# VHH binders against q9ft69r177to353: the designs that were tried, part 1

No score or structure here was measured in a lab: all are predicted.

Target 1, 177 residues: q9ft69r177to353
Amino acid sequence: LSTWVAHKDCLVLAATGSGKSLCFQIPALLTGKVVVVISPLISLMHDQCLKLSRHKVSACFLGSGQLDNCIEEKAMQGMYQIIYVCPETVVRLIKPLQKLAKTHGIALFAIDEAHCVSKWGHDFRPHYRKLSVLRENFCASNLEFLEYDVPIMALTATATVNVQEDILESLHLSKET
Positions, changes and structure headers below are counted from each chain's first letter, unless a header gives other numbers; antibody chains are not in Kabat numbers.
ipSAE, averaged over its two directions, is called F for ESMFold2-Fast, E for ESMFold2 and O for OpenDDE. V2 adds 0.75 times the mean of E and O to 0.25 times the DockQ between the complexes of E and O.
[cut] stands for letters that were removed.

## First folded at step 1 (VHH)

Design a1 (framework vhh_7uia_1)
Fold by ESMFold2-Fast, scan of step 1:
Structure a1 (fold): chain B 177 residues (1-177), chain A 121 residues (1-121)
Amino acid sequence: as target 1 above (177 residues)
Amino acid sequence: QLQLVETGGGLVKPGGSLRLSCVVSGFTFSSYAMAWVRQAPGKELEWVSSISGSGGSTYYEDSVKGRFTISTDNAKNTLYLQMSSLKPEDTAVYYCARDRYYGSDYEFDYWGQGTQVTVSS
């Protein structure tokens, strides 16, 4: 396990099976605020929600595989502690998420499989590059906007130097040129 | 044309081991998540394991954790499932499947023909 931290953002290099899910659960349980997890795989998000519900943690997933239209509205009203969401869906939910951050609080945006942002990575996903909007829309400029000041955690099991640099630049966790 | 071909199935005694292989053609699985899904006689499809195309993240159904290992060889375009400590309840047809980006939960867009695994005394 290796961690790189800048301000309140971080890039976590975590081996397969290293317990990455605790990075999402612990902030939700400690703060009582919502954790939003961006993930590319709907089937795995569904399984994670079922596991969390067994441990009394309210969780849902949002995306093309979610057939209950009421779940998205309930999630944006703060009814779930952990929200799994695909990149495409989170981009369109920026304004409801800003309201959620103001009313209930968002403890963390966790970007799972962050190597998907890199054209140099093996699992490139175009919508991951749009996740820079999280930094653009959830950064405090002064004390009056602290409710929008949400940390971003990027997680990946494997990243070369080129992939790490692409992750930091594409998600605006670093402004290195 | 897209093709997934499974091999490695067979008859094995309880406690035995098998390695399933899935050779893909027409795409590189480094760009897709891959899964193993099984179907026992008279039962529903059951997801067994998934791996990201980079091989960085692996996921397992609870009943197979510690016994099965999913892996890839990207240079050979081959997905593997190493199965150990096999139980009669593992008897099923095993399918290699490609998971779609933002696909439905447990719906996959390309499947192999399946390979039969029978665990019996």
Scores: ipSAE 0.000, ipTM 0.154, lowest interface PAE 14.3, mean pLDDT 71

Design a10 (framework vhh_7uia_1)
Fold by ESMFold2-Fast, scan of step 1:
Structure a10 (fold): chain B 177 residues (1-177), chain A 118 residues (1-118)
Amino acid sequence: as target 1 above (177 residues)
Amino acid sequence: QLQLVETGGGLVKPGGSLRLSCVVSGFTFSDYYMAWVRQAPGKELEWVSSISGSGTYTYYEDSVKGRFTISTDNAKNTLYLQMSSLKPEDTAVYYCARVHEYGWLDYWGQGTQVTVSS
């Protein structure tokens, strides 16, 4: 497990089986705040929720495969420590997530499979490029007192330098200087 | 040069005890949460326990609660994991890790092997 860290953001190079779920469990346990994980695959989100429930961590998933509005409403009311969500759905939920950050706190936005933002990767997904709205809407500002300063973690198993640079640019993550 | 070095692993019978130590250098030990994580053969990494830099707050995975105790000696820059009532399922490589401010693990030791078998 390798990492690159900026002031509030980081890029994590985490191979499959390297303990990627620890990146979500530990912040949730140590802060008591919600961790939001953006993932491209509903089946992957479901598997992660089952794994976390075995460790006594409350988790849910939200996406096109989850049409039960009760789960979404409960998640936005702080009932789950870890929320898995697809890119399309998180973009739609910006305002409820801002309220969640205000009421319960959001410890982290974790963007799993972050290489999906890169057009040169075989896994390119257009909705990943829209995730820059997380940076735009969840940063502290004296002119926008309702916004909250939430760190963003981008995770990918493997990436060339060009893909890493594309991740940083597309998600508006700053390089550490 | 930031470094974490684990020692104390070994072979132990079920019901036995071991104490793992992790000596750290290159950062102010008391400024960080520290963690123990483990990996059984062919399995994913599993978080075991964490402790605050002050030593006041400790956290444990449910399967080790009451059996394992995490502690620090800030004067020696050393993190400990006292393991008792060891079970075969505790067999794993145990890693010492530093916890970043946002809760993910940013630096790891080389690991120490713990084997619980008759």
Scores: ipSAE 0.006, ipTM 0.373, lowest interface PAE 9.8, mean pLDDT 74

Design a11 (framework vhh_7uia_1)
Fold by ESMFold2-Fast, scan of step 1:
Structure a11 (fold): chain B 177 residues (1-177), chain A 123 residues (1-123)
Amino acid sequence: as target 1 above (177 residues)
Amino acid sequence: QLQLVETGGGLVKPGGSLRLSCVVSGFPFSSYAMAWVRQAPGKELEWVSSISGSGDSTYYEDSVKGRFTISTDNAKNTLYLQMSSLKPEDTAVYYCAKSPFYDEYRGWGLDYWGQGTQVTVSS
């Protein structure tokens, strides 16, 4: 929990099928700010949104699979506690997300399946490497008048030395906890 | 300009075979997972099959496993669906679709599909 309060980055080893959703729900509930979850699987994002709605947690997903254009607008206005988004879409939404961070607040960027950034991993995805823009656009060095540093949490089921180094380097994450 | 053009549909008797083709242009073919989806008269859109951008992984809806085969020809920028042992319940308009993702896709969140090709299985 101190990670979100201190605005520190972290890498989390989370086994397949473990309680990953709790890592997203707790920061949103404790801070009242939005948690943005980057995921490669749109079907999983939709299932997670349905599960969260049953527990009175407002959640949505954004991407080409979202047929209601109003949901993206509402999400950028802070109407949802948890926003699931694919890598391609989050890169497109950097400027709206900066406004969201200034108005409502963003507690965390959670990068699920972070091994996708690594060519040493079995499931390399080129768009994951573009996620370095999150650090570039949501750090202290890019401030104009208001500080809106957002911590980044990378999650993966396994991380060999090569995969772990690729995650930290490609996403510009600190090794410090 | 993004284009997906499906061909190969037609009328076939139960137990017959058809091969659907989808020629793609305007985007890097091997950079996205590709899918076939279908819609039967008066029913919702149903995902049928997907192939990863690498071509290494294929996925099928349970009712078509063992009967349908998805494949690609990168040199021709073409996606195929080989259908065998066709049943009347396979009657539908079949659409070629581009996934927003490189790897796994199972029928939600299509970012583009073509005009479709009609498959009718009737005696």
Scores: ipSAE 0.000, ipTM 0.128, lowest interface PAE 16.2, mean pLDDT 71

Design a2 (framework vhh_7uia_1)
Fold by ESMFold2-Fast, scan of step 1:
Structure a2 (fold): chain B 177 residues (1-177), chain A 121 residues (1-121)
Amino acid sequence: as target 1 above (177 residues)
Amino acid sequence: QLQLVETGGGLVKPGGSLRLSCVVSGFTFSDYWMAWVRQAPGKELEWVSSISSGGGSTYYEDSVKGRFTISTDNAKNTLYLQMSSLKPEDTAVYYCAKDLRWGSTYYFDYWGQGTQVTVSS
């Protein structure tokens, strides 16, 4: 159960099995814009795409398990409302995603399992620290057609102060005053 | 009224060539990715080729690469599949469709009645 905050970054504390797909469906359905979900697990992305198709939401995943040779081009042409992608792949796709943001709009970057940025957590993953490029490349100061920075939603089950601070700092999330 | 009408199928000898056409009506076809899909006798549907909404990108199943060419004529709302070096294994009913595939799962919007291609000596 998580609430997406339009036009603002957020950190959401949510258990991994708590039905997080609603957090991605609602922004996509309300805005008509694309939601990009960054996840470390390809098998989880495939399962989520099948669940979303039952709710009439067009979804795909990009990664090493994908058998459709044209899925990446279709996704970058605005064919899917929700795109699941691993950290390595999203970093490679920055320029196509900027074009997608201009033509169709990106409502949200959702970083699932965000505790993976933190060396204080058990599941540290180096590629997650590269996700700071999302803020760097999808802010209003970088892209003249944006009125607001593309919001970033970080989702994690951890509640420790050190992990939360590491997430905010490593992903360059805006602190609410 | 949304319609897709495939034509150009027929009987051809191995090594021969054939051109399939699909005339689209009822929607702006340049707004969509389009595909050719085939079904051989007693087999499941197989994706053959796709073309992007602008016609700038084309994709092919490995077994037809170098032998088939997908193209569009936006002024005529027509999708083409030029087939060369045909093999008995290419024998199938060929359908055109909007390409809404994700992963390995086929998701087609409206598609036509198909056109039969038989490759036989």
Scores: ipSAE 0.000, ipTM 0.279, lowest interface PAE 12.0, mean pLDDT 76

Design a3 (framework vhh_7uia_1)
Fold by ESMFold2-Fast, scan of step 1:
Structure a3 (fold): chain B 177 residues (1-177), chain A 121 residues (1-121)
Amino acid sequence: as target 1 above (177 residues)
Amino acid sequence: QLQLVETGGGLVKPGGSLRLSCVVSGFTFSRYAMAWVRQAPGKELEWVSSISTSGSYTYYEDSVKGRFTISTDNAKNTLYLQMSSLKPEDTAVYYCARGEYDFWSGDLDYWGQGTQVTVSS
């Protein structure tokens, strides 16, 4: 596991199953605010919710495999410490997430499998490129309190130079040279 | 008293079948989503399968799709996991776990003691 940090944002290189759940759990426990994790696969979200449950951390997943809107409503009311969500769903939830950030607080947006944003990667997913809206919509100008941006953490095990550049540029993360 | 009691584990040869049962008491079974979780020796906890309160929606880990079937019998307050085409990598302690009231979000709050499944020739 290695990290690249610029401002509040960071790019983390981590193998699948290398204990990256602590990257999400610790911010939630330390701040009492919600951590939102963007993940491409529902099965990965289930495994993560399970691991967090054993650590007494409340977690849920939102995506195409979740058919009950009540979970989404409870999540947007701050009932879960960690919310796993697929890219298309988080884009749809921008306004409820802004309300959540204003009321309960959002500590972090973590973009798991961030290589999916890159056309140079083997698992390109178009909705990942829309995740730039997180930077655009979560700043002081959209909130009636402290002047800050919600940090964005991008995580990937697969990161050639081309993929790393595409991640930083597509997600509007700070680029430090 | 809230209880989740798993049974049905044991020794089975590769390609064999087992049916795990979890009898629950102390809560309204039909109002909770339920899950099966396993832990293989030296590995992390792994979600296996979940079922909605109605039993109409089921979810499976990719490695068990087509081989395992989760089901419920509300009249008996029992959750089942029918396992077929068992492989050595299915060797694990299997836990019955309770999900949320009226829906499934992936969060689990109560667990059974577990039942050992060993797939070996």
Scores: ipSAE 0.000, ipTM 0.219, lowest interface PAE 14.2, mean pLDDT 73

Design a4 (framework vhh_7uia_1; at its last look DockQ between E and O 0.02; V2 from the best seeds 0.00; counts 0 for: pae E 9.8 > 2, unsure alone 56.8 < 65, grease 28.9 > 24.2, SAP .799 > .668, placed apart)
Fold by ESMFold2-Fast, scan of step 1:
Structure a4 (fold): chain B 177 residues (1-177), chain A 120 residues (1-120)
Amino acid sequence: as target 1 above (177 residues)
Amino acid sequence: QLQLVETGGGLVKPGGSLRLSCVVSGFTFDDYAMAWVRQAPGKELEWVSSISWSGGSTYYEDSVKGRFTISTDNAKNTLYLQMSSLKPEDTAVYYCAKDYSSEWFPLDYWGQGTQVTVSS
C-alpha cells in the first residue's frame, strides 16, 4: 500500500477499504488543514462522515441529498476537517475552495474511485475527467499564498497499467514518487 | 409513481444465508445508483452496500465485506442483496433506496422494508 507524501501526488492501490479513512484522517490531523475527498456516491460519502464523527473527526458531505442549506457555507468557512464532495459539485466550488485554502489551508485533494476517469475502466464517469481543474487552480504558481502545490491523491482498488496511466494523465498528476 | 418493494427477509441462525430482493417501478436503473440500507432496533439508519449501474461497480460497508454481495437484474428491474455468514449484529430492517443513506431520504423512494432476524 502506497502512502500519501506531502508536496507530491500519489496513486494508491487499495484492495480493501480498511486503510482509506487513515489516508484522509492523518493528513488532516497532522497539518490542521482541510482534506477534500471527491467521491462518486452520496451514500458512501454519508457513511464515511458518520464513521469519522465517531472518531471525533469533523466531516461533512456536499452534493444532492444534503438538506442542511448552510452546510456548504460552513464547510467553506473551515468548520470541517474532512469534506466529501461529488465531482460536479467540487468543480462548481473552485473559487470558495481557493478562499478556504487561503484562510485555513487545504492539505490534500483525495480522488476516490479514480478508475472512473478511465474509458478503459469498468465504471467510466465523464465528470471525473474535469477534476484536472484541481491541479490547474491549486498550484503555487497561480496562487501566491500557497507555498507548494496542493497534493492530489488518487485511490482505486482496481487498475490495470492502462487505467493507471489514464488516471495520471487525465488528472495531471506528477509521475514522481 | 415511484415504488420500491423489498422481500426475502426472515429468521435465520448465525452463519446462515438470505437473499433480499427489491423490485423497482416508476423509474429505470440506468439513471440511478442503488443502495441497501438497514436500521437495527434502537439504532440510526446505516448504509450497507451500493451498486452503480453503468459498470456494475459495487461498494460495501466494512462489516459486511466478503459476506454480502449486491447485484441487479436489469430485465426484471430488481436489486438483490445476497447475505452469507450472517451474524446477530446483522439483525435489522433492510430497505432499498436510490443512492442515499440519509435519514431524511424522501419517503417516496423507500419501501416498507424487510425484517432480517439472526438468532439461535
Scores: ipSAE 0.014, ipTM 0.369, lowest interface PAE 7.8, mean pLDDT 76
Fold by OpenDDE, look of step 2:
Structure a4 (fold): chain B 177 residues (1-177), chain A 120 residues (1-120)
Amino acid sequence: as target 1 above (177 residues)
Amino acid sequence: QLQLVETGGGLVKPGGSLRLSCVVSGFTFDDYAMAWVRQAPGKELEWVSSISWSGGSTYYEDSVKGRFTISTDNAKNTLYLQMSSLKPEDTAVYYCAKDYSSEWFPLDYWGQGTQVTVSS
């Protein structure tokens, strides 16, 4: 959280059930800006949204399992505090997300299960290798309305040193992270 | 206990206007996004309009853009839908609903609905 406050990227290593979700939920609550969470599983996103709703946090998930055909548009219009999204979907929504960043603000990109970027992580997902587009497209150098780069938080429960290095490199996170 | 009560429906001629109201009990608008949904005869439920938890963001389906306006009054715990330039295709039962995270449309909370009929 200290690194987020400093608007820096960070890698969070936390065990399952350790409350790592709070790390990206708090920024949404404190800033009133939107938090975008990349997650690999629709079922996980759904569960998280339900949990958040019980805590009076507005959240949605974007993916193939969504029955509301208008949910993407609503999300891009700032309807929800937290947006869960699959990696393939977030890549497609880069431009709409830039508009969202301009109109409502994005406090944080959280990449859950970040180990999926690495073949060493035993859960490799090819779409996670494309997530460098977040750092590339949400920086103050390319978006004039941004005062600072939108922070990226990578989260994983299990990561060897090799996997950690892969996460930092693949996501284009600062080595000072 | 959560309760949603819709009012304001009725019979109106094409080009006319109606204002729907939804009185909300059991929660506040600051907690969740709110929505109007409708169901026309023989058709599925559709989202008409939504308003964010803060009231600052709105959404409208394409068919009602420029004609309908969604708003809230937190002091009265009331959600509104101002409808203008009504068309026969707007005929439906209108429901007030919580628009929070759900891939399952029918899981949203809504009231008994109010009938809107647009006919010459």
Scores: ipSAE 0.013, ipTM 0.296, lowest interface PAE 8.1, mean pLDDT 85
Fold by ESMFold2, look of step 2:
Structure a4 (fold): chain B 177 residues (1-177), chain A 120 residues (1-120)
Amino acid sequence: as target 1 above (177 residues)
Amino acid sequence: QLQLVETGGGLVKPGGSLRLSCVVSGFTFDDYAMAWVRQAPGKELEWVSSISWSGGSTYYEDSVKGRFTISTDNAKNTLYLQMSSLKPEDTAVYYCAKDYSSEWFPLDYWGQGTQVTVSS
């Protein structure tokens, strides 16, 4: 997490079960600011929200599996510490998320299963390619109220060198992370 | 339209094994992943495991990792869940479902369910 403290992007390569989720959960707890997590599967997001509620962390997911129409409104008003979204949903919500960053702050964007951005990976997801908009829309040069660019944390359990490079290039992450 | 038929449930003793099958008919461009979910008596639905339809990525809920294996047989258009080292806590109705789409929880995207009972 020293990279996040330095306000820089990072790529986290961590085996399944090694606690990679803590890499984005701890910043939410430490700052009181919102962490937005992009995940490829609604079932995974739902399971993570249940686990977090057992530990008294306020979390929600936004997507087709969400039954409460008010959850998105509450999330954009800063009522949840961690917001899980699918890639298509986060793109739709760019403008509300900019407002949230201004009113409550966004500590980081976590892109879980980041290997989905790469056609070299076995699990390519085309919507992941669009996530570079996060860098461009949450950059301090583009949003005057930001002191620093909102960091992007990319997380994956496995990535070859080609996949790692494709992640960095596609998401516009700095190579010093 | 997408149709799902689950089979393979039954009664088994703790430590035993079962293989669940889900025969899928219909093809959709939105089918990125399929899932097994379960509902224990009196509990809400719980996600168990997911697999991309291509078979490239598999995902498991923490309590079943190492014990359950999700797989597909594209020649038979069938989704499987191999369950081993079964515990009484695994007792539930198991459903197969479409995992990643705008249609995660519609009734017509679920099978009828197959009962798995783990008891001494």
Scores: ipSAE 0.006, ipTM 0.305, lowest interface PAE 9.8, mean pLDDT 66
ESMFold2 (binder alone), look of step 2: mean pLDDT 76; pTM 0.783

Design a5 (framework vhh_7uia_1)
Fold by ESMFold2-Fast, scan of step 1:
Structure a5 (fold): chain B 177 residues (1-177), chain A 121 residues (1-121)
Amino acid sequence: as target 1 above (177 residues)
Amino acid sequence: QLQLVETGGGLVKPGGSLRLSCVVSGFTFSSYEMAWVRQAPGKELEWVSSISSSGSTIYYEDSVKGRFTISTDNAKNTLYLQMSSLKPEDTAVYYCAREGYDILTGYEDYWGQGTQVTVSS
């Protein structure tokens, strides 16, 4: 497990199957604010929701496999501590998420399998590059200082220097502490 | 033009088997996550199973684990659902779905017409 940490953002390197999910779940438990986890696979999101339910943590997933539109509405009203979401779905939900950040608070955007942003990886996903909108829309302007400033945590099992640089650049992660 | 067409539904007795097929056109099948979802009479839509674009990650709803098998044939652009040990509660219209995405137009779910599965004596 290796961690690169800045004032706002961090990049976490952790082996597949390790306890890396605890690194992002803990902020939800300690702050009472919502943690949004971006994941490329419905199966990964569903598995995580089942695990969290066993520990009495309220969690849901949003994406092509979730057909109960009531869950999306409840999630945007702050009824879940952890929200798992597909990249394409989070882009659609930017405005509801801004309201959630203002009313209930968002502690963290966690981007799981962050190597998917890199064209040098076998699992390159073009829509992961669109996740730069999180920084663009959740970084407070000078006129609204810190109101929408949400930290971003990128997680990946392994990354070469080139992949790490792609992650930081594509997601607009802060390198300053 | 994007199309998803489900076939293979029908009437079967409890304990029977059916294989559903979904033929897709208008997109590169092997580049997307695919799913089977169903809607029973008078009930909400229910997710049944998903398969990743690589085929390496497969997930099932708890009530169908061990009875249903999702698979793909990339050469034929076809998604399958092999159903065995069918129960009356499996009666539903079954839809195949592609993971929808478009940042300019927003998220879109792409669905087929559906195929009816009826499990009764």
Scores: ipSAE 0.000, ipTM 0.135, lowest interface PAE 16.7, mean pLDDT 70

Design a6 (framework vhh_7uia_1)
Fold by ESMFold2-Fast, scan of step 1:
Structure a6 (fold): chain B 177 residues (1-177), chain A 121 residues (1-121)
Amino acid sequence: as target 1 above (177 residues)
Amino acid sequence: QLQLVETGGGLVKPGGSLRLSCVVSGFTFSNYAMAWVRQAPGKELEWVSSISGYGGSTYYEDSVKGRFTISTDNAKNTLYLQMSSLKPEDTAVYYCATLDYGDYWEGFDYWGQGTQVTVSS
């Protein structure tokens, strides 16, 4: 008898400087499971990772500009509590991430700058619309080793009603517990 | 007070080279990540390259890797972008930008006025 436990997805409207990064750092610290953060900009990840290491949180980024040729393999082996990736990289890593979810657990997919899914937003990015694969590939109905769907948190500083609706529809987010 | 002044732009032929400079005053280099971002006419702002204050780690947009090099001279409080093998699609206004290490998602804190780079044959 398998029991399905639904985790609640959410859309977070967080003003600039409100400490929205704590929304995904805290789950990693409390669960010991991996948090995957999808972001459009890789350029600042090293400084963010250094800041997190001072608070004893292991973090890395995956993508262009990374100097450690083994970091993707280390990340997929569960060596980092927080993994920063761009949308195109996370889509490529679906299968390794499923193995990571089985071995160490994934607490959360946090989609930062979620307004990038919307053509009505000022910074539309086509690869953000492909992030719907996260719900499709990390649901308990499709993966026997998951007791519940991996929750998805979409974060953005500002969004009109049209942009909010685009985020929910494009990412296949569920508000049901 | 905080100031960023970009120089070094100009007209260059495809395959040519330019070095952009950003003179920084009013703050300590090691407290800020430094970046080059660009905007072509009628296009969105595009991040080009960044350098951290905590080790000089460098990061590049894929289209400029191997062609552009970001560096700093801490004694001169100057950020550089060495550009080689320039292409027509590199034509843009290039901006020097800073970010406080407080919150990555606050975006770039301060921008210069920019320097125009034009690549044409």
Scores: ipSAE 0.000, ipTM 0.112, lowest interface PAE 15.8, mean pLDDT 71

